# Ledger of designs, part 36: VH-VL binders against Uncharacterized protein At4g14100

Target 1, 181 residues: Uncharacterized protein At4g14100, of Arabidopsis thaliana (Mouse-ear cress) (q67yc9)
Amino acid sequence: DEPVPTPWPHQFHALMFMNYSGDLSMIDLWYDWTNGRNFNIIQEQLGGITYDLEWNNGTSFFYTLDESKSCRSGQLEVGILRPNWLDGAKYLGQQNVSGFLCNVWEKVDFIWYYEDVETKRPVQWIFYTGREAHIMTYEVGAVLEDEKWQAPVYCFNKEKKSLSTKGALSEFKGYKEKAAL
Short names: E, the ipSAE of ESMFold2; O, the ipSAE of OpenDDE; V2, 0.75 times the mean of E and O plus 0.25 times the DockQ between their complexes.

## First folded at step 21 (VH-VL; framework fv_barzolvolimab)

Design aa1 (from z4 with light chain S31N; at its last fold request DockQ between E and O 0.46; V2 from the best seeds 0.73)
Fold by OpenDDE, fold request of step 22:
Structure aa1 (fold): chain C 181 residues (1-181), chain A 125 residues (1-125), chain B 107 residues (1-107)
Amino acid sequence: as target 1 above (181 residues)
Amino acid sequence: QVQLVQSGAEVKKPGASVKLSCKASGYTFTEYYINWVRQAPGKGLEWIARINPSGGHTYYNEKFKGRATLTADKSTSTAYMQLSSLRSEDTAVYFCARDLKYGRWFSTPGAFDIWGQGTTVTVSS
Amino acid sequence: DIVMTQSPSSLSASVGDRVTITCQASQSVYNYVAWYQQKPGKAPKALIYGASTLQSGVPDRFTGSGSGTDFTLTISSLQPEDFADYFCQQRSNWPYTFGGGTKVEIK
């Protein structure tokens, strides 16, 4: 029988190195299915920090905490990835990736998922968008303090709903349908 | 109002260099990539390069590697493109255009949704 | 480089007509295709992204479809302001590439 992807733990922390055609970033990923929330804290190389806060009710926030006080927020059609979001993915066999023997699955038009054969930990995620995530750390059961999950107050200011925010939200419509069963 | 405003027309001789500017306003400059696209007279669109204004990372079409240099100034929300060793074939309207840097890792890439008005560069002896 | 073959290069149509423009990619670009409208002396204007998602502010008479290698832009009922050039773009692979364009002219 072909191996199946290991469902995501209900809570984990991962540090990732992201390569987008040489545009590099480090990401702190906090996945918290139990509390219905997901957080990507993105440090761009020699750039700023962007916070991508996602709630399972479909609410998302993209903000900065610097002087710009930028925030894009909106209601999406879907919530966070479910633990078994890779169910039904096509098994591609085993490959050596970054020095790890991995089982490889493909979710068409979404992701190539590389999982260490021995430890069952994710090793690499290659998105069809061209982004390549290298999983640097993987800590099962790790949870970010509740206080850190709060979007800044300026994200809730109705007066700051800029054209930019509205336009950006439209780009997120239906994107998670690719991850749905 | 979200807009990109480009510098004025340029006339150059072969072998010279030109530096174009693209000033952003109405949005957070660092949230979007700035792309440069050119259009020769009566021709289609050609993508030149992209810059991430946040950190300054650049990605170039290999066709322009070594001749095109992108920079960005966050303090003035202005992107620049320098094109060196100009030749007659570089005669074109040059556009800057933004595209969103980040939705999600797997979000569908958006279009170049905001464009500058274009800058005409004429290279002639 | 991915080649986007756009057809036709030009077409003549009347107001109210249904207009269809196609782009064929030399390899799969998934749904990472955008469509632009360009009027003389103006910058391109985004119409569609993600092959089928209408850009904000664009009339719903514009529709995009397709995935993989074959894509279509349709104008259900051509309006006077729709006479322009149209371009497809793939954003799947570097470098980003555009179709050759389609000029929609008044018949």
Scores: ipSAE 0.837, ipTM 0.924, lowest interface PAE 0.5, mean pLDDT 93
Fold by ESMFold2, fold request of step 22:
Structure aa1 (fold): chain C 181 residues (1-181), chain A 125 residues (1-125), chain B 107 residues (1-107)
Amino acid sequence: as target 1 above (181 residues)
Amino acid sequence: QVQLVQSGAEVKKPGASVKLSCKASGYTFTEYYINWVRQAPGKGLEWIARINPSGGHTYYNEKFKGRATLTADKSTSTAYMQLSSLRSEDTAVYFCARDLKYGRWFSTPGAFDIWGQGTTVTVSS
Amino acid sequence: DIVMTQSPSSLSASVGDRVTITCQASQSVYNYVAWYQQKPGKAPKALIYGASTLQSGVPDRFTGSGSGTDFTLTISSLQPEDFADYFCQQRSNWPYTFGGGTKVEIK
């Protein structure tokens, strides 16, 4: 009888500290399944801010709000992570991590997911790229106001690049369509 | 047009230093890492180091640590590599190359998709 | 350092032939392997990333496969422009490392 990972709340905010071999960042994650949107706001140590805005219809924006006014736009075949995206993950047992006893799951070619056994909150995510994210705060039910989900106008004046769903996230290709069914 | 344009060939004596440049155009400079790779004549490829142009964070191959120094200038979209204490075995073509920092959920970096044309460094006494 | 052992070091082939090049990593690199083509006097050109994802603008006669430690690049029907050196690269662990290369020559 393996524990099952807790489905993500439909709306939450998390503050994450991410370490990639000393390349550090702080990330505000706004997850909003109710409105089909996901936002990672990435502040690099002594660097700039990258805004990663994702929509459940597959629209993807990576942009800045500084004077560069940059935006990388794409149309993906896969939307945002569904609340139960860890269904079918491989359970790896329990591990003490950062002072928390966690259940650990693996989603192949994507992530090792650490969930606190007592509170059912995410504690740590280790991506297959070598990036390690520590969940610093986890605010269930938090909602970012609609106006802040709007990509800048310069995201809409460029030909969008097609992005492959092959790779770490390819197994999620149909989850937005499954949610509609 | 996305491109990386490197500085011209260098001839150096052993013990000297060289500073190579790599100017980016046609894309947002801070969205990609800049890597440096070398290729000795008739040999394979050897990764030297990379820099995150956004904040200047660097990571070095241990083989070059203490001799290679990477910097980036966001105002000119130019990355630099200085290699000190040159030896004859440092004779090579030196490339800069970019790789994407972020895809969705930080887990979809591509290949080194754009390379500079290479800079030949010749070290001889 | 993760060693990428690439085989063969060279091969001769005719236009239209199927060509297979392998790379073996000394430890798991998951699917973080890229393949590059390099022509004389030129910089490498990316062909494949994520072990099997085709880089934009690369013909689909190139295919990549594998995960963990064993990886393969296949050219299903060799074309005149495909005579070049080929390199695998792992991008999972520091330092990034390349295979020794495979020279594909005209027979």
Scores: ipSAE 0.792, ipTM 0.872, lowest interface PAE 0.9, mean pLDDT 89
ESMFold2, look of step 21: ipSAE 0.790; ipTM 0.876
ESMFold2 (binder alone), look of step 21: mean pLDDT 92; pTM 0.941
OpenDDE, look of step 21: ipSAE 0.777; ipTM 0.905
ESMFold2, fold request of step 22: ipSAE 0.750, 0.729; ipTM 0.856, 0.850
ESMFold2 (binder alone), fold request of step 22: mean pLDDT 92, 92, 91; pTM 0.943, 0.943, 0.940
OpenDDE, fold request of step 22: ipSAE 0.824, 0.834; ipTM 0.917, 0.922

Design aa2 (from w2 with heavy chain G107S; at its last look DockQ between E and O 0.59; V2 from the best seeds 0.72)
Fold by ESMFold2, look of step 21:
Structure aa2 (fold): chain C 181 residues (1-181), chain A 125 residues (1-125), chain B 107 residues (1-107)
Amino acid sequence: as target 1 above (181 residues)
Amino acid sequence: QVQLVQSGAEVKKPGASVKLSCKASGYTFTEYYINWVRQAPGKGLEWIARINPSGGHTYYNEKFKGRATLTADKSTSTAYMQLSSLRSEDTAVYFCARDLKYGRWFSNPGAFDIWGQGTTVTVSS
Amino acid sequence: DIVMTQSPSSLSASVGDRVTITCQASQSVYSYVAWYQQKPGKAPKALIYGASTLQSGVPDRFTGSGSGTDFTLTISSLQPEDFADYFCQQRSNWPYTFGGGTKVEIK
């Protein structure tokens, strides 16, 4: 009798407004389960753009396209979020979020997830890190053209720090047991 | 080599201001927050404030709000903290430290993984 | 502010001893606790984050555990380089706060 969170569509685009205690950003999320890829394009308020590109084979890139040409890359043990990643989430009841009545679920150490009761679309999710994402647009079936998924060449040089660390990108360890395959 | 190099020791009188610098090298300056932390002699650590060098957003411990001002210069990869209206209890070693802004799906924040060597500020009459 | 109550404030130990340091938060901080080692005249060095994840390059004799309000740092077999001050930190709520520290000294 408890509501069940709607599995993510296999492909969608969402524009998110992110608020981290006043540190604001706009994020384009391109989710593409069909091609095993996920892209967060993060525009910081009055700041730069960070590209977070994730592949289902565990390849992970965080890069910029500005003059710094930075890239942090690594190999994770798990892929991108599955469409049914909310299976088993703890239901917390209903809350009103800016005029939307939402069902709320929790994935401990990851996220609080807010889904519109009427339309079953995501309205908000709040990461345990304190970042609040408000879903501004939600376009089911949208696909980002393949050329845009290519990480820049400077992501493919080997940084010595990444090569010395077993289970590269260790900052991701806490999320994988609760949020991914 | 990733490092944060801080400015030299300061001796100030009560009521004065001090401006400390923290120069980053060996990494992309805008990929990390810069935090400021102090340690009075024989005492614990106290977090002061954090700056996002990308857009300059700052968040302050209420205890220091109005006295501490954080800035960052992307062109020189340098963070600054100015502390005004100095009191004798502001005598401490002041550290800058970085922490990563983004993990996959904004995952659990890590530790402050790289610290500057510290700057001693002495406030005495 | 979240108060991080660290115990003991000091202890004496010998090389090879098992050492346990605790940290209690005044409210839940989930798993968002880090542990630092600090030697005299030096900046802190990260040991553990996320309550239990070892920082890169930290020996596995260091173990972090806990969630919610109660956290523990354990050194399973104390080495000569481990005589230092140790601090916990919560990163769940503003302002970030540290425990009062534990001095581990040679007996």
Scores: ipSAE 0.809, ipTM 0.882, lowest interface PAE 0.9, mean pLDDT 89
Fold by OpenDDE, look of step 21:
Structure aa2 (fold): chain C 181 residues (1-181), chain A 125 residues (1-125), chain B 107 residues (1-107)
Amino acid sequence: as target 1 above (181 residues)
Amino acid sequence: QVQLVQSGAEVKKPGASVKLSCKASGYTFTEYYINWVRQAPGKGLEWIARINPSGGHTYYNEKFKGRATLTADKSTSTAYMQLSSLRSEDTAVYFCARDLKYGRWFSNPGAFDIWGQGTTVTVSS
Amino acid sequence: DIVMTQSPSSLSASVGDRVTITCQASQSVYSYVAWYQQKPGKAPKALIYGASTLQSGVPDRFTGSGSGTDFTLTISSLQPEDFADYFCQQRSNWPYTFGGGTKVEIK
């Protein structure tokens, strides 16, 4: 039988280097299936920090903690990625990537997933959008303190609802639904 | 309201340079890329370049071979495009347009959802 | 560069007609296609993104479909305000590229 992707641990922390056609960022990823939440803290190169807070009930927040106090929030119909979200992915064989021998899977129109053969750690994620994520650290069982999962108060201000916010979240919904199938 | 307002029409001689501006308002300037797109008379749309206003990262269409330079001023929420060594073929309406900087790695990039009104650049001897 | 071949370049139609515009990509662009409407002297307006998702505020008579290389924009019942130019765009690869455009004219 062909190898299958290792399901995500119910809780883990990962630091990722993201390359989007030279637009670089560091992503501090906290995955917490147990508590139904996912957090991406995104440091843009020589730029700001964006917080992507996702709840399994569909609530999502995109915000900054700088002087702009920017926040986009909304309700999606889908939750965070399931631990076994790669189930059904097509196995492409083994490939040496970044000095790691990896099993490679493809989820069509979504991702090429590279997993170290020996340790079963994710090594690289290449998205069909052109984004390339390099997994820099992978800590199974790591959990972020509950206090850190709170969106700022201005995310709940009814007065800052913009059309752009609604549009942005709708895009996320559509893609996530397709990817989760 | 969310909008991009561009600078006025330009008339230039071949070999000259032009610098266009695109002022954003109604949204957080750093949360969206600013793209520049041009349209020659009676022709289609051509993507020129993109800038990330947050850090200043730029990505250019190689066709322009370094003639285009994008900058952004966060303090004024204004994006700029300088185009040098102008040619008659550069005669076009130039648009700035935003597209979302989404945080999720697998998100659909969407569309250019907000456009400036365009700036006509005429290059003639 | 990915070439988006848009067809037809122009068409004449009447109010109430069903209008179909197609774009064919030179290689797979998955579902990362946007459609725009442009009226004379105006900037393009986003209609569809992700090949099939309607942009906010756009009437549901506009429908996008397709994946991979073949995409379609359909106007189920053409309205007077729909006479305009239409463009497809691929958002899969750099540089972003547009179709050649389709002029929808009144018959």
Scores: ipSAE 0.720, ipTM 0.893, lowest interface PAE 0.7, mean pLDDT 92
ESMFold2 (binder alone), look of step 21: mean pLDDT 92; pTM 0.945

Design aa3 (from z4 with light chain S92Y; at its last look DockQ between E and O 0.56; V2 from the best seeds 0.00; counts 0 for: pae O 2.2 > 2)
Fold by ESMFold2, look of step 21:
Structure aa3 (fold): chain C 181 residues (1-181), chain A 125 residues (1-125), chain B 107 residues (1-107)
Amino acid sequence: as target 1 above (181 residues)
Amino acid sequence: QVQLVQSGAEVKKPGASVKLSCKASGYTFTEYYINWVRQAPGKGLEWIARINPSGGHTYYNEKFKGRATLTADKSTSTAYMQLSSLRSEDTAVYFCARDLKYGRWFSTPGAFDIWGQGTTVTVSS
Amino acid sequence: DIVMTQSPSSLSASVGDRVTITCQASQSVYSYVAWYQQKPGKAPKALIYGASTLQSGVPDRFTGSGSGTDFTLTISSLQPEDFADYFCQQRYNWPYTFGGGTKVEIK
């Protein structure tokens, strides 16, 4: 009778408050399995915005839209998280978190995941890196318009691509391979 | 070329302060944290503190809290560390080093991949 | 503070030798360990992160392994440029801490 984690909806938007030992950010997560893409738009407290754009074919962009015009690009062997990425996660029981009674799972080397028992919505997830994401809003079925998914042209600069290699982004293999399975 | 270039050697008396600089070039300054690490003669490495250049958030090793102050100037891509109330035990080579802030799904347990050349601080009477 | 206990503190080896260096954390740091090489008078250079992932530009004779509390750096066939000090670092919890180092010397 172990509870089963709810598969992610194929499309949703979540606003997350991220806390990394006092280094705070607000993150807009647009998940779009239907079109094979996900987007984390990361506003740092009193700082800039980092755009994390990921495609199911393994294309990965981390970029800014400010004067720096920076982009870190790569081609990864694994795509975005599948809706059922929590399959095989270790159930850790129930815990009260932020006034919500949650079922808790662990995906080894990635995340502790907290889901509200009543509503089946995510409440928080804690990455093994120590970052704590608190889910502030959760809009099932929300879709970001196609035009917003376009990486800027400087992500496709040959100089930038030649500096960004699969090896330079190899940190994804350990976590994403496990999470994608 | 991606590099961190640090200020020159310093000789100080006990009780003084020192301000070290670390100029970044060849990469987007705000994409990485800047860490400060020191190495006393013949000793191992000791992490002092980290700054997020984007918003200026800092986190200090408790051993140095109250004596170390980290700042960053985005317009010059330069990080600074001031160390006050210097003692002979503070004689060391001081390094700045960067580490990547974000990986896919915040999965960056990375190394300090680029280090400055180090600045020798000597504290003596 | 998480203590990283590194051994041996020094070793002598010849070109072509296989070298093994270990690091033990005082509590689980999962896979959040990095390894660095440092030559005399120089800054450290990153070799490995995430316990086992090679840093870009590092030769594949360097291999990292381990999780939890026990970690190993292996150099499969020592080259002349590999004579240096080696340090582990945990990246899991504040403050980030380093092992005491291993000096790899010419035999």
Scores: ipSAE 0.780, ipTM 0.870, lowest interface PAE 1.0, mean pLDDT 89
Fold by OpenDDE, look of step 21:
Structure aa3 (fold): chain C 181 residues (1-181), chain A 125 residues (1-125), chain B 107 residues (1-107)
Amino acid sequence: as target 1 above (181 residues)
Amino acid sequence: QVQLVQSGAEVKKPGASVKLSCKASGYTFTEYYINWVRQAPGKGLEWIARINPSGGHTYYNEKFKGRATLTADKSTSTAYMQLSSLRSEDTAVYFCARDLKYGRWFSTPGAFDIWGQGTTVTVSS
Amino acid sequence: DIVMTQSPSSLSASVGDRVTITCQASQSVYSYVAWYQQKPGKAPKALIYGASTLQSGVPDRFTGSGSGTDFTLTISSLQPEDFADYFCQQRYNWPYTFGGGTKVEIK
């Protein structure tokens, strides 16, 4: 039998190096299936920090904590990735990636998933969007304290007229998460 | 309202340089990439380059072989494109256009949803 | 570079007509295709992204379909304001590339 991807732990923390055609960022990923939430804290190279807060009910917030107090919110059709979101992925065999021997799976039109054969830790994610994520750390069972999962108050300000808020909804409507289909 | 306003028309000699501006308003400048696209008379659209206003990262179409230089000023929410060693073939309308930066890493990219009005650059002897 | 071959280059149609424009990618671009409308002397306007998602504010007579290499923009019932140039764009790989364009003119 071919190997199957290891389901995601219900809770974990990961640091990722993201490469998008040379546009580099560090992502602090907090996955919390237990509480139905996912958090990507994105540090752009020599740039700002963007917070991507996702709830399993489809609500998402993109915001900054800087002087701009920028916030975009949207309602997606799907929630966060399920622990077994890679089920059904096609096994492509083993490859050496970044010094790790990995099992490789492909979910068509979504991702090439690289998992270390020995430790079963994710090593690399190559998305069909062109983004390449390198898993730098992987801490199973790590949990971010509840207080840090709260979007800032200005995300809920109805009086704030910004294209980001109004436009976010329209943009979010178009997001299709391949893993949830 | 959200808009990108570009600088005025330019007439240049071959070999000269031109610097175009694109001022953004009505949205958070750093939440979107700024792309530059040109259109020669009666021709299609050609993507030139993209800049991330947040950190200044740029990505260029190799076709331009370093002749294009993108910059962005966050303080004024203005993006710039300098094109050097101008040729007659560079005669075109140049557009800036925003591209949503943030989203799910596996989400399908959106479109260039806001465009500047375009700047005509004429290169002639 | 990924080549987007758009067809036809031009077509004549009447108000109320069903118009179909196609774009073929030289390689699979999955669903990472956008469509734009451009009127004379104006900047392009986004119509579709993700191959089939309607841009906000765009009438639903515009529909995008396709995946992989073959994509279609359809105007179900052409309106007077729809006479314009149309362009497809792949957003899958660098550099971004556009189709050659389709001029929709009045018959």
Scores: ipSAE 0.115, ipTM 0.715, lowest interface PAE 2.2, mean pLDDT 89
ESMFold2 (binder alone), look of step 21: mean pLDDT 92; pTM 0.942

Design aa4 (from z4 with light chain S31N S92Y; at its last look DockQ between E and O 0.09; V2 from the best seeds 0.00; counts 0 for: pae O 2.5 > 2, placed apart)
Fold by ESMFold2, look of step 21:
Order: sequence, then C-alpha cells, then structure tokens
Structure aa4 (fold): chain C 181 residues (1-181), chain A 125 residues (1-125), chain B 107 residues (1-107)
Amino acid sequence: as target 1 above (181 residues)
Amino acid sequence: QVQLVQSGAEVKKPGASVKLSCKASGYTFTEYYINWVRQAPGKGLEWIARINPSGGHTYYNEKFKGRATLTADKSTSTAYMQLSSLRSEDTAVYFCARDLKYGRWFSTPGAFDIWGQGTTVTVSS
Amino acid sequence: DIVMTQSPSSLSASVGDRVTITCQASQSVYNYVAWYQQKPGKAPKALIYGASTLQSGVPDRFTGSGSGTDFTLTISSLQPEDFADYFCQQRYNWPYTFGGGTKVEIK
C-alpha cells in the first residue's frame, strides 16, 4: 500500500531552478548511468556558469569555460547516484506542491524527494542544506553528445589536482556515501 | 598561496561608517562564498553575512540587516563589507572567510576553510 | 537562531592527555557542524566539518563525532601546539552560529 519511489531512468535531462535562500540558479542536469557519468551545468543568477562533471569511477571536476579557466578536480571513493538510490527512503505521505499532488520521501541526512502521484515524475528536491530544486523539464532518455563530457585540458594541470582521501576530498566523502545509496 | 588579505585597522566615532576589504588570491574568486564574522574582545564569534561573488547575492544575519552591506568586485577578486551607524559594541576584529559553493549534489557544505587575518575596528568617542 | 552550547568553557590539561569538548545545539542540525581552533591574535583554523570529517592537513589525533544535537571534538593525545581556543559552528540554518568556545590550557 505504501508507494515505492520510481527508480531514475538510466539516462535523462532535467532543467532545474535551484533556490538557496534567494540565491538562484538554473541547472541543466544530464544523468547517464549507462556511461557512468553525471553533469550539472549551473548558471547562477546574474553570475557565471559552473560545470560539475562526475564519473562513476569517482573522478569529479568542477570547472568554468570563461577567461579564468578554473578547474577543481578530485577522486572520490564512490560513484554517481544509482538509479535506485531512493531504496529504503522513509515515506512521508502526500503533499500538494505548486498544484502537483506528490508522494514525499526522505533520505535521511540528504534530501526530501517529491514525486508526482499521477505521472511519477520528480517535481521538487529539497536538500537538508535548504537548497530547493524545482524540476522544470524532465526528458527521459535524453543523451548529451560524448564530446560535451570532455573536461577541459586545464583540469589535468598538476597544480589543480587533489589526490588526498582526507582533507582534499572531504567535501565529497559524506555526500557520495549518502547519494550513492 | 590561497589567502584572504584584509584591509588595515580602523578607528571610528559612534555614528560613522566603515568599509572593510578582503582580497582573495590563489583560487578562483567566484567558486566560493565570502562570509563576514566578527569577534569582540575576549568574546566568541558572530556571523554577519555572506555574499556570492558570482552574481552578488547576499544573505544577512537579521541582527545586522540594514547596517551591513556586502559587495564584491570580480575584476579585483575583492569582497567588501560596509557597516554603518557604528556603536561602541561594534568594536571587534572582523574576519572574512570563504566556503565552497558546490559539492556533489548540493549537499553538506564544508567549513570556512580559509580566513583573512582580521581587521580591528575600534569605535570610541 | 540555533544556539550552540559548548562545554567546558575552559580546561587544563597536560601534554599526552585525552581532551573532550562537547557542543549541544538547541535543535537538530543533523551533521552540519564544523570545529575550529583559534590561537591568540589569529583567525580560526578549520579542523572538522560535517561533524566528523577531518580538514586537509589536520592531524588525525583530532576526531569529531555526533549527529542531531550532540557533538564532540576529541584530541586523543594532546600536543604542545594544541593549547588554544576551540569553537563549534552549526551550518544548518541561518544565521550560522558558533559555540561560546573552550579554552584548552597547559597545566
């Protein structure tokens, strides 16, 4: 009788509006479990674009394509979110969100997840940090062409690499364990 | 290498304003938020406000809203805090500190990992 | 505002001692707690984030634990350079708030 969250499609694109206490961004999410990769392209309101490229082998790049040519790279112990990462989430019942009736789940220490009862599409993700992602489009089966997944050459400069499993990668360690459930 | 360098000490009278600077170097300025924190003599730490240098979005501790104004200049990698209507209780060391904007899936933020050296502001008659 | 109540306010210890500092939040902050060390006349230095994750370059004698409302910083074998003030911070809700501090003094 308790609804089960729909596993993520192996490949999709979503356009999201993220609200972090008025700090707004538009995000293109390209999820590609088939090829073990995940890409968030983050356009900040009146600001720049951050590219967040993640691989299932734990390689993580956060970079820009502007004149700064910045890249932060690291190696993490676990990969991207699995399609069934919501398995074992706590069901919280139904709630109306912007006119969509949603089933709501909580993945402890990570997220509240809102799924449309009728269509089984994600509507909203609220992270424990207070970041709220509103799903504006949801394109099941969409695939981003391979050359767009190529990190720029300056991501491979030794001065920008981090190989530590403690301090340098610590910002990802807790997240990947929760996210990769 | 990575550092935040703050402007020099200030002595002000009650009712005046002060504008403090915080220059970033050794990292991409827009990749991190800049926070401002103060510490009165012999006291603990008090968070004032945060700015996103990318687009200039700010969030203020309600206690300081209306008196504190944060700005950032991407071309010089410098953050600023202006504090107006100064009172004697505003006498403190003021720090800038950064925290990372984005990790995987927008989850737990890290600590304030790099701090400026602090700027002493003294408010006296 | 979330109040972070830190104890003890001070303690005296010898090199080699195990030191434990606690911090209690007035409501759940989940694991969004950081710990800082501060020496006289200097800015705070980050030790721990996410309640238990060690910052880069911080010795492994520092450990953090806790979730929800109760958090602990432990120094397993106190070294001469560890005599300082220590602060917890919650990073869950606005405004970010700090504990009142713990002064660790040489006996």
Scores: ipSAE 0.781, ipTM 0.871, lowest interface PAE 1.0, mean pLDDT 89
Fold by OpenDDE, look of step 21:
Order: structure tokens, then sequence, then C-alpha cells
Structure aa4 (fold): chain C 181 residues (1-181), chain A 125 residues (1-125), chain B 107 residues (1-107)
């Protein structure tokens, strides 16, 4: 039988190195399926910090905590990734990646997922968008304090125009999209 | 293979309603949105609405002023669009098209990558 | 609504020609632009997404470029099968909107 991807722990913390067409960032990922929330704290290379707060009900906040008090919010139609989100992914075999022997799965039009054969830890995520995530640390069971999951008050300004998910994301300060050549 | 198969041509009188179907196969129905797009004869494409088959959430083009209603049946992997109060201007080919649900890190503008073959709706007195 | 102004409405070209189609958005849509090809009696076919990413299976003679408000679809060397209608689409905000279309016909 072919190996199957290891379901995500219901709670974990990971540091990731993200490469998107040469734009580099460090991402502090807090996954909390138990409480239906996900948090990406993004440090841009020699830049600022952006906060990507995601709730399983579809509500998302993209904000900074700097003087600009920038915030975009949106109602997404997708929740956070479920622990077994890779179910049904196509097994592609084993590859050596970053010094790790990995099982590789593909979810079509989504992601190539690399998992260490021995430890079952994620090693690398290659998204079909071209984003490459390198998992630097993986801490199962780690939980971020509840107080840290609060979007700032300026995110709840009713005067802000509602945007589509893509609009909200793209207008988020510091968010990088692949530029057309 | 991945495909969307739409129901057959419809001929309606003004004021009537029409309900079109779009059956998906070859992929996980709930992993993609279903969009509806129409094209009047010799004209361009017009986006009507989108539905999330997993929860039934919908976005509508306000132009249709509630005349369009999208539904989806997960058990049959079929999406439906009902258009009421038909008028001659609604004469068009109606397409369904899938749109991948992207997350944050894999959020791409994407495209409608799979289309139904289209359903011709003719509204005439 | 975001208006996608597509130009030209039609053009005549020969096999081997370089063809350029443009779309201008009424406001910035970043790179949230897709391009479609449509042949008579058929559904549109995705060519480009993200303004410049080639859809799987599409020949590399098709290229998309642009960001913000100005976008271009280029066919480097027109092939017989490329005579069709082409549409741009913005996917930045609701409602999704398409350009008016460009008919590429044989000269």
Amino acid sequence: as target 1 above (181 residues)
Amino acid sequence: QVQLVQSGAEVKKPGASVKLSCKASGYTFTEYYINWVRQAPGKGLEWIARINPSGGHTYYNEKFKGRATLTADKSTSTAYMQLSSLRSEDTAVYFCARDLKYGRWFSTPGAFDIWGQGTTVTVSS
Amino acid sequence: DIVMTQSPSSLSASVGDRVTITCQASQSVYNYVAWYQQKPGKAPKALIYGASTLQSGVPDRFTGSGSGTDFTLTISSLQPEDFADYFCQQRYNWPYTFGGGTKVEIK
C-alpha cells in the first residue's frame, strides 16, 4: 500500500521560511483546529510584520500593528485546513529534499507536499502559485495564548468597504503577489 | 475525466422561470466553486453568480436583482441555477464553470478552468 | 463594478503573426486577471491566470503580462487553431467582470 499523509495535529506551531518568486519571509504559523483558528505572523525580509488571522467560520483579518494601523477583513468561504486535508492526494513517491528523505504527495492544482519519511514531519510545501514553504520548526501541541488571537479594534471599523476575499488579501499591506513580467 | 455537464436547451416565455443544472464529475465537487456565466448571442461574457457547494454560500451579481438563485446538491454533485422573471434580454447561452477554492498561501487569481458545454436559453413571446 | 476595456474588438492576422490583445481595468486589479479563448459554439477555455501564469496544457506561444490596470495577452506566432475569440477577466472583486472580447480572424 502507498503511504498516506499524516494528518495535521489539532494544534501545532511551525516556523516557515517562505519563498515567493524571490520574496522571502519568515512565517510564524499557529494552527489550532480545536478552537477553529489559524494564525500566520509574517515577517517580511527587512520589512514589517503582517498578521493573517483566520477563523474557521470564514472570517479573516489581515493587519499590521504599526503606526499605520492597517487592516483588511473578509468573509472567506473556506475555513482553515482540516487535519486530514491531504486525504486523497496522489502519492508521487519518495524524494530527497533539503537533506530529508520525503514522501511526496500532490493535490492537483493545489500543492506538492513533502513529508519526512522517518519523523512524519512536514518538510516542504510547494504551492501551485509558486510559493515555496520550508518548514523550519514543527512543534506539535504548541498553543498560542488566547489573548494573542484578537484582531485589533481598528479592524472592526464599519466604514470600511467590504472587499472580496481576493481583494482583501491583495490590499493587505505587505502581502506579496506574483507580479506579471 | 473532469467535466461539467449541463442540462438541455430551454425555450421560455417572458415572465417564466428556468432552472438549469450542472453536473460535475471527475473531481471532488466541494473543492471548487461553481460559477455561472452567460453569453448573449454575439456578445461577451457576463458573470452571474457563484456558489460554494460545501455550504451553499452564494455571491450574486447585483444586476440580476435576486432573480437568480443558485443551489447545489452534494449528493449528486450537481449545481443548479434558477432564473426567474425571464425577459428577452435573458436569451443567452448559460455556462457553469468551476473555480478552485484557494487558501492564503496558495491563493492565486486562478481561472475558470473547467466549463460546462453551455445551455441555450431562449426567451420569446 | 470594475470595467475591463478590451482592445481591439477584432483583428485580422495571418498564421505566424504576432498578435497582441490588451485589457485595461478601471481600477487596479493587481494580477487578478485571467484570459480565455473561445471558439464558436464552445465554452471558453482558460489560457492564463494570475495575469501571467500559463494554464496547464496551453502552448507557450501564449503569454500574459501586466499588473495593476494594464494587461496584455500575446500570441507569439499565430497558429491555425488560434483563430477564436479571446476574453480577459478580472477576479479581484465582485462582480467578476470580463472584457468585451477580441475576435482574432484570418486575414
Scores: ipSAE 0.157, ipTM 0.754, lowest interface PAE 2.5, mean pLDDT 90
ESMFold2 (binder alone), look of step 21: mean pLDDT 92; pTM 0.943

